Miniprotein binders against q56419. Designs and how they scored, part 64

Target 1, 326 residues: q56419
Amino acid sequence: MEGRTLEEVQEEVFKRHGVLVPKKELEDLAKALEEAGLLLTEKVEARLKEEEEKLKRERPMRLAGLSYPEGEREARAFLEAFRASYPGEGEEARVLLMPHLEPSRVPEVYGAALAALEKTPPPERIYLVGVAHRPLKEKAAALPVPFQTPFGPALPDLPALQALDALLPFELFNTPLAFREEHSLELPLFFLKGRFPEARVLPLLVARRSPELGEALKVVLRDFPGLLVLAVDLSHVGPRFGDTPLTRTLAEEARRRDLGFLERLAEGEPEAALAFLGANPTRIDGVEVVASLLPLLRERKGKVLAHRLDLEAPTLSAVGAGTLVL

## First folded at step 22 (miniprotein)

Design x_1
Fold by OpenDDE base, last read:
Structure x_1 (fold): chain B 326 residues (1-326), chain A 104 residues (1-104)
Amino acid sequence: as target 1 above (326 residues)
Amino acid sequence: SMEEKIRELAEKLAKLAQELAELAGDGSDPDELKKKLEEFIRVFLELYELDREKDNSDADYWLQMTIELVWEFMDAFREGNVEDAVELLMYIAEAAERLAEALD
């Protein structure tokens, strides 16, 4: 509605979504930007350029000391604690669906992933497929450099990455800056590297569904066998994502969608899983990844090991997380 | 139409995001920056409050990306990470532009 004041719009958003952006926060932001001084944009651009050049050599840890310990000894204790949070036993995985949410929010879900990895023979390579939370130039991307972890660098499988690139209709090695802070790779990689220190990694990001990616990976996996990991979250509901505050009804719907999606995947029916979601009203994060990897998920039966819908209380929002073995 | 309104708001949001990033670099008048920021938030909230039915289209994808990036921008700002906030403005501009393009 053209002509509404900020206050009027804020009031409407508050009524609908239960969230208010205070004027004071805007004032503080303006002040902070002012205090940052002249040439802030140039400084940011220069930083980005420098970071992009660094990403030609390695991807440094961004979440060490925040989401997981930086030190190896502490990191190992962290892994053990997460594994202990899941009371069950895992199953051997050929395909592992696991979360990329902040680990402390869903410890038992990561614990279930670790339980599955305990039953999985060490792979030569891991195809780690995450979700792009930044714009990509193409539907998917890869970064063919070592990813730093507390357990040492996760080294790329360059031959397999090159084989994949050769089969795709677009340049696979695009948008390196999208990898800089991408937690959908960093967080699961912590657990994977901790369990399989010698495995090479193919760090992949998916923005939009690419059937070509799944077909290409199917071919590459013949010559370069490995563990496929889908690092995806499930429903995203509440004000942070455009909904009203979490209610019992909304939470029940999110859980229904999450479990219905995972169960159909566990039955080896990924197309049925996508069809079940329809327009994806609860914003299952992994939908574009699953849609890209259909050829690799078909007829693979497995088991749902864990699921949680985790409340972010400050925003009255919730995110679903699950662990599935195929 | 709803889609036309979203397109217009997305175009405006993209422009405002870019202008904010530029103003942050040029040492502009705090009052101007504040005004521009208020306008940016207003346009975002107008976009945010629209009840667009999800359809898994490119427009749907970029709308969601835009919303999430703006939340991250606000979070970065609240945390006092001004450089990250400016970086996020650049991503918001890109996502909003791509949203507008998806609706053309």
Scores: ipSAE 0.722, ipTM 0.889, lowest interface PAE 0.8, mean pLDDT 90
Fold by OpenDDE base, look of step 22:
Structure x_1 (fold): chain B 326 residues (1-326), chain A 104 residues (1-104)
Amino acid sequence: as target 1 above (326 residues)
Amino acid sequence: SMEEKIRELAEKLAKLAQELAELAGDGSDPDELKKKLEEFIRVFLELYELDREKDNSDADYWLQMTIELVWEFMDAFREGNVEDAVELLMYIAEAAERLAEALD
């Protein structure tokens, strides 16, 4: 950087990655920050403090009216349309791997999840394990409060959450603000609550692999049986994630990694699935979740129901999504 | 080394993110804010341009988190969500600090 102008850096980035950060956008950003005025940091801090206090009582919807309908009637129609987008039949799931990507990008993959849920007896509780897209204080976290949905609140299973906390070497109930806007829980929960309105939920986030979490959950599941849901995406490739623009070669590699990962999980070989990824060059989102839950995935055979690599055209990037039942 | 360079850039990025968050709150000189933003983007782009081979380390994790958060920051600005953008600066600062720590 010593001696290079911003324009020179932008040109180099464009040459390398095929994406320009428009100077105009930076100017607009600076202007927006300027217009927001003097008290923005204090305001944000006060807001965060208030939001943290609210999260002691409930987690409100953040994506209602954006990613899914807010009204119950419209939400039911939404579920039906997504189910219709998948032409196949599902299978009974004891473990469900499903995406947390924006539903409109991969409707048939969510449809496959719904198909599996149709064949699944209503569980007493759902262990919903998502991916942290914000920093966590610990490797994993839980939020023991009701999560709002168009179908009513998803109530936490407090006894099971407490049992889990007691078995972990760290405080499970950490970083509540990380849950506030976490779509990896909210989006799957919409579909799960719509299908199983009476199920209690354990909303869990994983940042980094925690073998302790899998071992603890294995014990807890004996006393508190339920459906395990891995809400994870697959490959993340392209400029949005640090790669060059999507090419046929990159897309083929992403698909190969995604399917190879899912197939090995379907065979009941989660260690082989992780080993197959190696350094995870295509950035499969769910790798830390799977690595944490190895004791629960071993020797469980199942089926891959759906897969898609979806292009985000504005950034020439793509995200993989899949549905797997075990 | 590549790791030392990443660490240095991460530390710089963390500092700039924190300074931007603070400046946005104090009604700072628009010219100063713009200058800091340009510097922030320059440091980020330099970090972004580094051809690092992935090794699935903690450093890789925090680097990826940092990259994704910066994209979200840019998106928030495009959408006019200034409060969210400032919040994201705080997360960028944290992620970049964690990246630097992972390389110590």
Scores: ipSAE 0.639, ipTM 0.860, lowest interface PAE 0.9, mean pLDDT 89
Fold by ESMFold2, fold request of step 23:
Structure x_1 (fold): chain B 326 residues (1-326), chain A 104 residues (1-104)
Amino acid sequence: as target 1 above (326 residues)
Amino acid sequence: SMEEKIRELAEKLAKLAQELAELAGDGSDPDELKKKLEEFIRVFLELYELDREKDNSDADYWLQMTIELVWEFMDAFREGNVEDAVELLMYIAEAAERLAEALD
């Protein structure tokens, strides 16, 4: 290592990225950890073990009262408000790309997804493919249990999940705890379950691109047709993600990358969409999902319905979100 | 090389995250916890500052997850959720180990 002190490295990081971790905050954290008492880590481990056992039976709501209302009546009104945020018409989707960013940050982008669902015949099942925000044991995972929503439980399609598991070179049901807090499934599911209350769900997470997943899903979809949903965000730029503070130039680049990616997907050219991004300098979140699902995206033409690059003022960062119908 | 430096920092970060989780469970002296936290943050900031050329590799993936998990750890504490912060140390250790493995 270089051997820099905390003060030295913090000074350089602050100058380059605008990020600071004050020593007083570290003192407060150390005190809080000590004050939480003996056995804190043992208590956490016991809780996680208990929650993992519960996840073998169901996945409870984690974001009710935070990102969406807990009660069904209020949740229905919430959906209607989001639909109203998008003044356009949707189009029928066989594949829907929608965000998983906090809904209040991009209301018209979720509204566009709702508009698309209005034009989409109710499916027997939804293949909901999100992005793992915790380590997975494999490149992808599923959790074959009901996911609770304010509209009732979203039931798993067990035969389709078992067929998928049988086709993969790894155990699909491999990391239950990764689903415990996974907003990339919970937030889109709220909207999907609200519009398709009878659809079963295949809740899937991708960590790293897996060609095996896409080939297996192509086979499973033939026998178990349904709606494919890519629940992904787009560019991630700014200090939260390793960049300098957000500038007009960085925001313009992020928008260009987001829209260029989406438009190439809309032309049925997912390989070209990935090539357009190159090394993915603005960290488009959906790249690993798209790279996994190439066989399902090729030659499917469609339309970009909405896009926003949304500012996170406290972190001087931004995240892109879009709605694409194929 | 850049890759060797990242691998060494990732290994150290993983070890520090594990040690912090253990110290939090032992009722450790706040001074010892503070010193370990300072070293953890120092190592993280060294890693965060490095400008690795992106290539869509497993290393890119694990580096990005490590960075986001450390900020989430800080957010959990700032929100008063000490138990979630300890849980996040466990995920940070795993992500950093996988980053180091991807560069081995």
Scores: ipSAE 0.846, ipTM 0.928, lowest interface PAE 0.8, mean pLDDT 91
Fold by OpenDDE base, last read:
Structure x_1 (fold): chain B 326 residues (1-326), chain A 104 residues (1-104)
Amino acid sequence: as target 1 above (326 residues)
Amino acid sequence: SMEEKIRELAEKLAKLAQELAELAGDGSDPDELKKKLEEFIRVFLELYELDREKDNSDADYWLQMTIELVWEFMDAFREGNVEDAVELLMYIAEAAERLAEALD
């Protein structure tokens, strides 16, 4: 049986998902790849090697001038504008769940995070736990170098990072290239560094749930107290993520899952939050982070400050974002 | 089975992604590159259209990662970021390989 033609597959995908990959786009891509010339792969490999070597010293900004201003003055004005987008007051956070979505998509959710940070005493260190959007070699990773921001470098807490590494059954300092473009750390760090310029940072990424990470962090936090930040998004629904185009029903389900998840976390019941999601059919981004950090989330009561399900119109998809304080 | 089909498609996708990344660098025949790209997209769409129920398994994780990376690849391409697109092919290859491994 001759396999389905590209056109037949495209038609079926269009019918199901409302998305078409035009043949012309593929032709243009092929042409662009051709025009990029014989050395493109070699150039990319050389670039990656160079970037990996640089990451031994520092993590440069990738989204400066794109997602946030590069200049400090403009960056401060940016923070103020985002704070102004949330009309409420925050609460003191020992644990902050905040988004890592493009800030312009959910300004009031970031504003709520800033409001919480206003009520939070300056921490000595910030445990910043993001989501890996690139493959990791291990279930979790850390990058023990300064992260550049418009407010100056966010310096790593090397003693605390080393203490954490010593308690884990795997090498914590793995997959440095996964940090190069990881927005789940860069975007929240902008806001955190702007608010707490003197805080050291532990930049952590989670790929898959690691109970060992939560247990290790619980021990480390005793000797190295600090603010725990979960930089996670919520539901991911629509064609971009494998669903049909966003409908009222799908949006309502996404919101239900998001809010139900956050509310159970706010009650200090992270296991109940995970159980509520089951197989996570709306793809809550932070599920692996929360599952890793159960020991740190138990019995902590808090408050949901903000939530939004934001539409990406070009793909008819949506991403949930929320701010929770514990 | 559905899982066997996913595994087969993942293996093919991984191979095609790697081949595309290599072809982009060796000045290959534009026609060959085009055909390979069409095959890559076809295999992806076949994988993408499969109705797999989520189960929080490693396979589920790597399938989702693969889908998201391919979307990023397409975005990078549309934006004219060819170097980023090639880099993303390398990540797609890795994610698809891990998907296949998770189904062994």
Scores: ipSAE 0.719, ipTM 0.888, lowest interface PAE 0.8, mean pLDDT 90

Design x_13
Fold by OpenDDE base, look of step 22:
Structure x_13 (fold): chain B 326 residues (1-326), chain A 104 residues (1-104)
Amino acid sequence: as target 1 above (326 residues)
Amino acid sequence: DMEEKIRELAEELAKLAEELAELAGDGSDPDELKEKLEEFIRVFLELYELDREKDNPEADYWLQMTIELVWEFMDAFREGNVEDAVELLMYIAEAAERLAEALD
């Protein structure tokens, strides 16, 4: 670094992005690390090893009592309230695109997903495709264990998962720790399990686009039919994601890209949807998922049910969320 | 060359993240830990300020991952979740390393 002080860099970042990391926060951070005591890294490594061993048996809830109620009765009331937040009617879905953002931020978007699920016959299985927010060893991964929910465990479809693994050029069952806290699966699964308690689940994560995944799933879906769910968010704009603070212009561009992406998907033109985004300057979250699933999205017509760009005021940032049925 | 600058900063960030994780584990001198943390944040902010050319999708992916993980790291500290913060340093190191590799 050519001679700039931390203070100079902070001032420049503040001027450019309107965000400053306070010196006090660094001091508090250093103090917290100090107070955590000796062998914290070894403790964390031991914890991770233990958690990895547990993930061979089940995936526990991480967001129960935080993002959704832990108790079944309260969880059912939660579902009903979210459904009530969307005033419209849904449509039958063969493919459902829904958000994985914190539910309280975009209740009506989740409500639209529930409305669609009301019109959808109970599937035998759900292919739940989320976004990896941790590094994966491969382009995609699966965790073939029960996922805990307030409505009971979501059981994996092992035969379908094995069939998928057999068609992929890489090991599908990789990076189990990436699933431990992955909200892109846990949050949608709450709503899906609540609506379809008997459905088996294929929990999948995508890191990078894999055309092989889409082709393999197309084959697997013939022998193992089910509901395909894309659990993806849309634009990520503002300082939290590397932009300047949210402006009217930036918000309008985010909305334009979100809706343009969803509309082209609704027309059955997923390649056109990707092309429309180009370099993806507003960082639509679901691009790698859509790019992986092109064979399953082509020529399917549907409808955009809901969209919201939600402001995170403390960071002057915003995240787009949408619900699409195909 | 902007790509070279990003690569250098990513390599430095990865190294600093690893060193911070190690220092947090060994009951290190609070002053040393603070200094290393300040250096980590400085490198991150320099990386964060760069006007990014979006011509390498792989690099863009890992850069975005790195930025998001650093924000999560800061959030974990604000919430008092020190063990989670150390875990996040390990992921930051991995993401930053993979960013550097994508620019190699």
Scores: ipSAE 0.650, ipTM 0.862, lowest interface PAE 1.0, mean pLDDT 89
Fold by OpenDDE base, fold request of step 23:
Structure x_13 (fold): chain B 326 residues (1-326), chain A 104 residues (1-104)
Amino acid sequence: as target 1 above (326 residues)
Amino acid sequence: DMEEKIRELAEELAKLAEELAELAGDGSDPDELKEKLEEFIRVFLELYELDREKDNPEADYWLQMTIELVWEFMDAFREGNVEDAVELLMYIAEAAERLAEALD
């Protein structure tokens, strides 16, 4: 295409979105890719193949020492500090909606989740439903292996996972590499495993809404009761996500949509929550998860414990996070 | 036809992402790699600045995925994680291809 120059497009994007992608950064990237050597792609492919083979046995920690401490003692202190950041009391959860955003950005929201977990009897198993931030081959996926945590491995509930797979019209055990760095499972799992060390886990990812998943889970939950956890974030607004820089108006709209979504869920009206979002112009992350789990969310009343719209200052963007108990 | 323009840009972005991933492996001329990277970012920014069509939820999903993956690619690069950056190019290619398919 006889298109605009990079400089012209950069200028337009800067004018509209207030974000500059410096040409120098591209030069540095090209140089870094070059310096990484002739076999970088082959090396990456080989690494991915090796990692895929490892994922047949276990999912290692990827964010230990970055988002949370690797050592158990330090990890326990981390949990206590996050719990302390939320001054309120929790409620018993049968369904917990909690964030998967970087914990340091929204400590009180995770603290609210911990407060809810304090009031929740230890479940036999946890259905942990995250958001796929990588392409999946199917609408949803599961990884039936131990997930490593500072508190020891979170063991899969293989019987329940197999029962779920048998009820789905697609192969549940697909796209194992999507789990390798998926923070929507790893970060919530840290808190869940720390609180419920003996619970088995069903690590699930949703890419696109699957009504079949919700119906299948409803059946499985009868024979395999447990805590349902929706590990989802809320609005994603600002230049990082395709908007103009965060303004008071944009922030108010994001908060309105986040709270309106959570409040309708708290009233036991998940269809009304989805309808309230419409085309989801503030890009609530958990929409596909909620749409998949409608049969499990209907008529469940609960409470919003926390909400935050957190600013990422370098990009003038913001992400919403919330904690809801049902 | 905005949908057609988005489709074309998505197809081009997918191709460029694949080519970049290949070039990173073949020890290509730094100048060629730079040029290809500039083209990749140009196409991305052209796609990024377009008004999103609200009438195709599938396309919107893959567009958002593509945008987020490109930002992660840029972040990985800034952090010096070149292997992660190449991996992300593969996911960008897939997401952009899925975007194009959603608009067919």
Scores: ipSAE 0.710, ipTM 0.882, lowest interface PAE 0.9, mean pLDDT 90
Fold by ESMFold2, last read:
Structure x_13 (fold): chain B 326 residues (1-326), chain A 104 residues (1-104)
Amino acid sequence: as target 1 above (326 residues)
Amino acid sequence: DMEEKIRELAEELAKLAEELAELAGDGSDPDELKEKLEEFIRVFLELYELDREKDNPEADYWLQMTIELVWEFMDAFREGNVEDAVELLMYIAEAAERLAEALD
């Protein structure tokens, strides 16, 4: 393919996607990198190594004061406000699908998850499965340490995590840095810890589909029963995600894909849910988790409690979020 | 071949991300950094506008991560967080390399 100049490719990208990266911003970035001085990269590498060692002992809150309140009293009020945003009743969940999108963007979707938790007997442990937003060394990872919350530490279920690690053909604990900023665990955990303060947690990330993970988890769940939580978002559409600007037509397609996916999961047909998406044209976030966990989802019938496709006006993009109980 | 073009762009993007991170650590003059950054963005935008045509979930995963990481890199700069931007270049290099490998 014949190469294009920056100006030529920028023109096509703007035409098709409505995105500009002005050359002035690139100039400013280059100046900022130079002005930061010598040894910047070595300083960053040293900091990351230090943080990796700290993550072997605990995972601190990163989003307190940003996505949820820092103080315990305010955090409890926050939970109650979110529950109130969903006026319906939940149902008991053995498997809960809930979002990890910024809570203020989809309050009733998190509220629906809380409604489901109200109907769910407190579990001994929660298998919390999020989506890696940083590279993992393997297809999945875990971090067997306490995760701090405004409600106190969420303690790891070390025996269950060790049993899981023993069944997998890859190293489960080898990417601690991927957990440092991972909101797909931290945001759902805030809600889960608030409702189940005694439950231990298995904090898990999926990067790429791993049938081995699902088979291993099915075995571990027999010996270590608990609540399985898929902390996933749905469609990702618009220029932020490599798509055209959000239009009514694109939004309608994203909603159709989200709901069709969730409804097939609710019918106990996870393979059909994946097949319905085909090449996943709206980039549903949960597909790698669902594909990994097929043995745990088959034949489990349930109900879609909530869905929203939430607009990111500044980026002309949208993200879907849903709540499903099985 | 669309898949081969994506593979080549991903490989080039990974190399450029690594070179940018090295240049940031070496105190390079702003003109050299600007030139490298412009090429990095040019290659990214070439990759960003392409649609994958073959069913390859692993490549889809790495492509989406690469796209989101590059935007996060730009966000870190706009927020004035240069150290985060350098960290993100390291993740971009890894994700783009994995994308190229998934298409090999």
Scores: ipSAE 0.806, ipTM 0.911, lowest interface PAE 0.9, mean pLDDT 91
Fold by ESMFold2, last read:
Structure x_13 (fold): chain B 326 residues (1-326), chain A 104 residues (1-104)
Amino acid sequence: as target 1 above (326 residues)
Amino acid sequence: DMEEKIRELAEELAKLAEELAELAGDGSDPDELKEKLEEFIRVFLELYELDREKDNPEADYWLQMTIELVWEFMDAFREGNVEDAVELLMYIAEAAERLAEALD
């Protein structure tokens, strides 16, 4: 429709969602962009090209000193503190679902993952499947390089990655830049590498559901057995995500959908878990990963070890996190 | 038609993101940048208000990514990270284009 002004749209958005973008803020941004000078965009493009070339060799830590300590001894102590946040015992995981939300927000959920890893024989390799937060060229991607951690480099399983690439109808290694800032791999990897220092890794991202990925992974896992990790978050509710402000009833609905999803996965019924969500009104993050990996999840029964809906008062929003072993 | 409305806003948002990135490299004066940025935010807020595409999972995926990228763009600005903001405009343009394509 022609023609709501910015002021008219902003008024309605504030009324419905509690979100405001003042014109003065936009004036300040425009001035900052101009003051950064000529060729700003060309400089950014050149930097990204240089970083892409470096990512063809290794993926450096981006969150050391921010989400976890950089030094190995401090990182080891940090990891053990998370285990202590979950006082229970885990169960052996053939498949592990764990979050990628900031660890300090959901310490017992990560602790439950560590408890599961304690009961899990050290695998030769880990299939680490995260969620792309930048556009991918295809439905899924991988980056076949070492990922640096405080516990040393997590080395890629090159034969398994090549086998996977050969089975897919699209280029798997085509989006290195999507890995540059991808916390859904880096944060879980900290915990996984800390517990399985000798395991190789297949660092994978899913953007959109790909049945081809699940079928290919089923074949690759037969010849290259290992631990499958779904590094996904659950409900995303509130204005940050396009919702109305969080209410008690919306939070309760998000918890119910998170737990119902996890419990159906725990029954070995991933199709029922997806159907339970319908149109996914609470925006569970893991649906595209689960939908891609159906052949690997069917008939695997297990247990939900932990769940938290993390409430963030300043944004009136919440994100769910869980730990599931299959 | 809700899908057509979303598609048109997504096309416009992608175009505006590209134009903002070009203006940032062009040395345009702040008034021209401000005008384009205001239109970008206006179009974004129109899109942000609309109900999600519940019967088109691919469109819903790109819509949600677009929304989150625009907020990340505003966060980068609020933190003083101008180069990150320009990089995010490039991702916004791609995500919004893919949203429009998913509805075509």
Scores: ipSAE 0.806, ipTM 0.909, lowest interface PAE 0.9, mean pLDDT 90

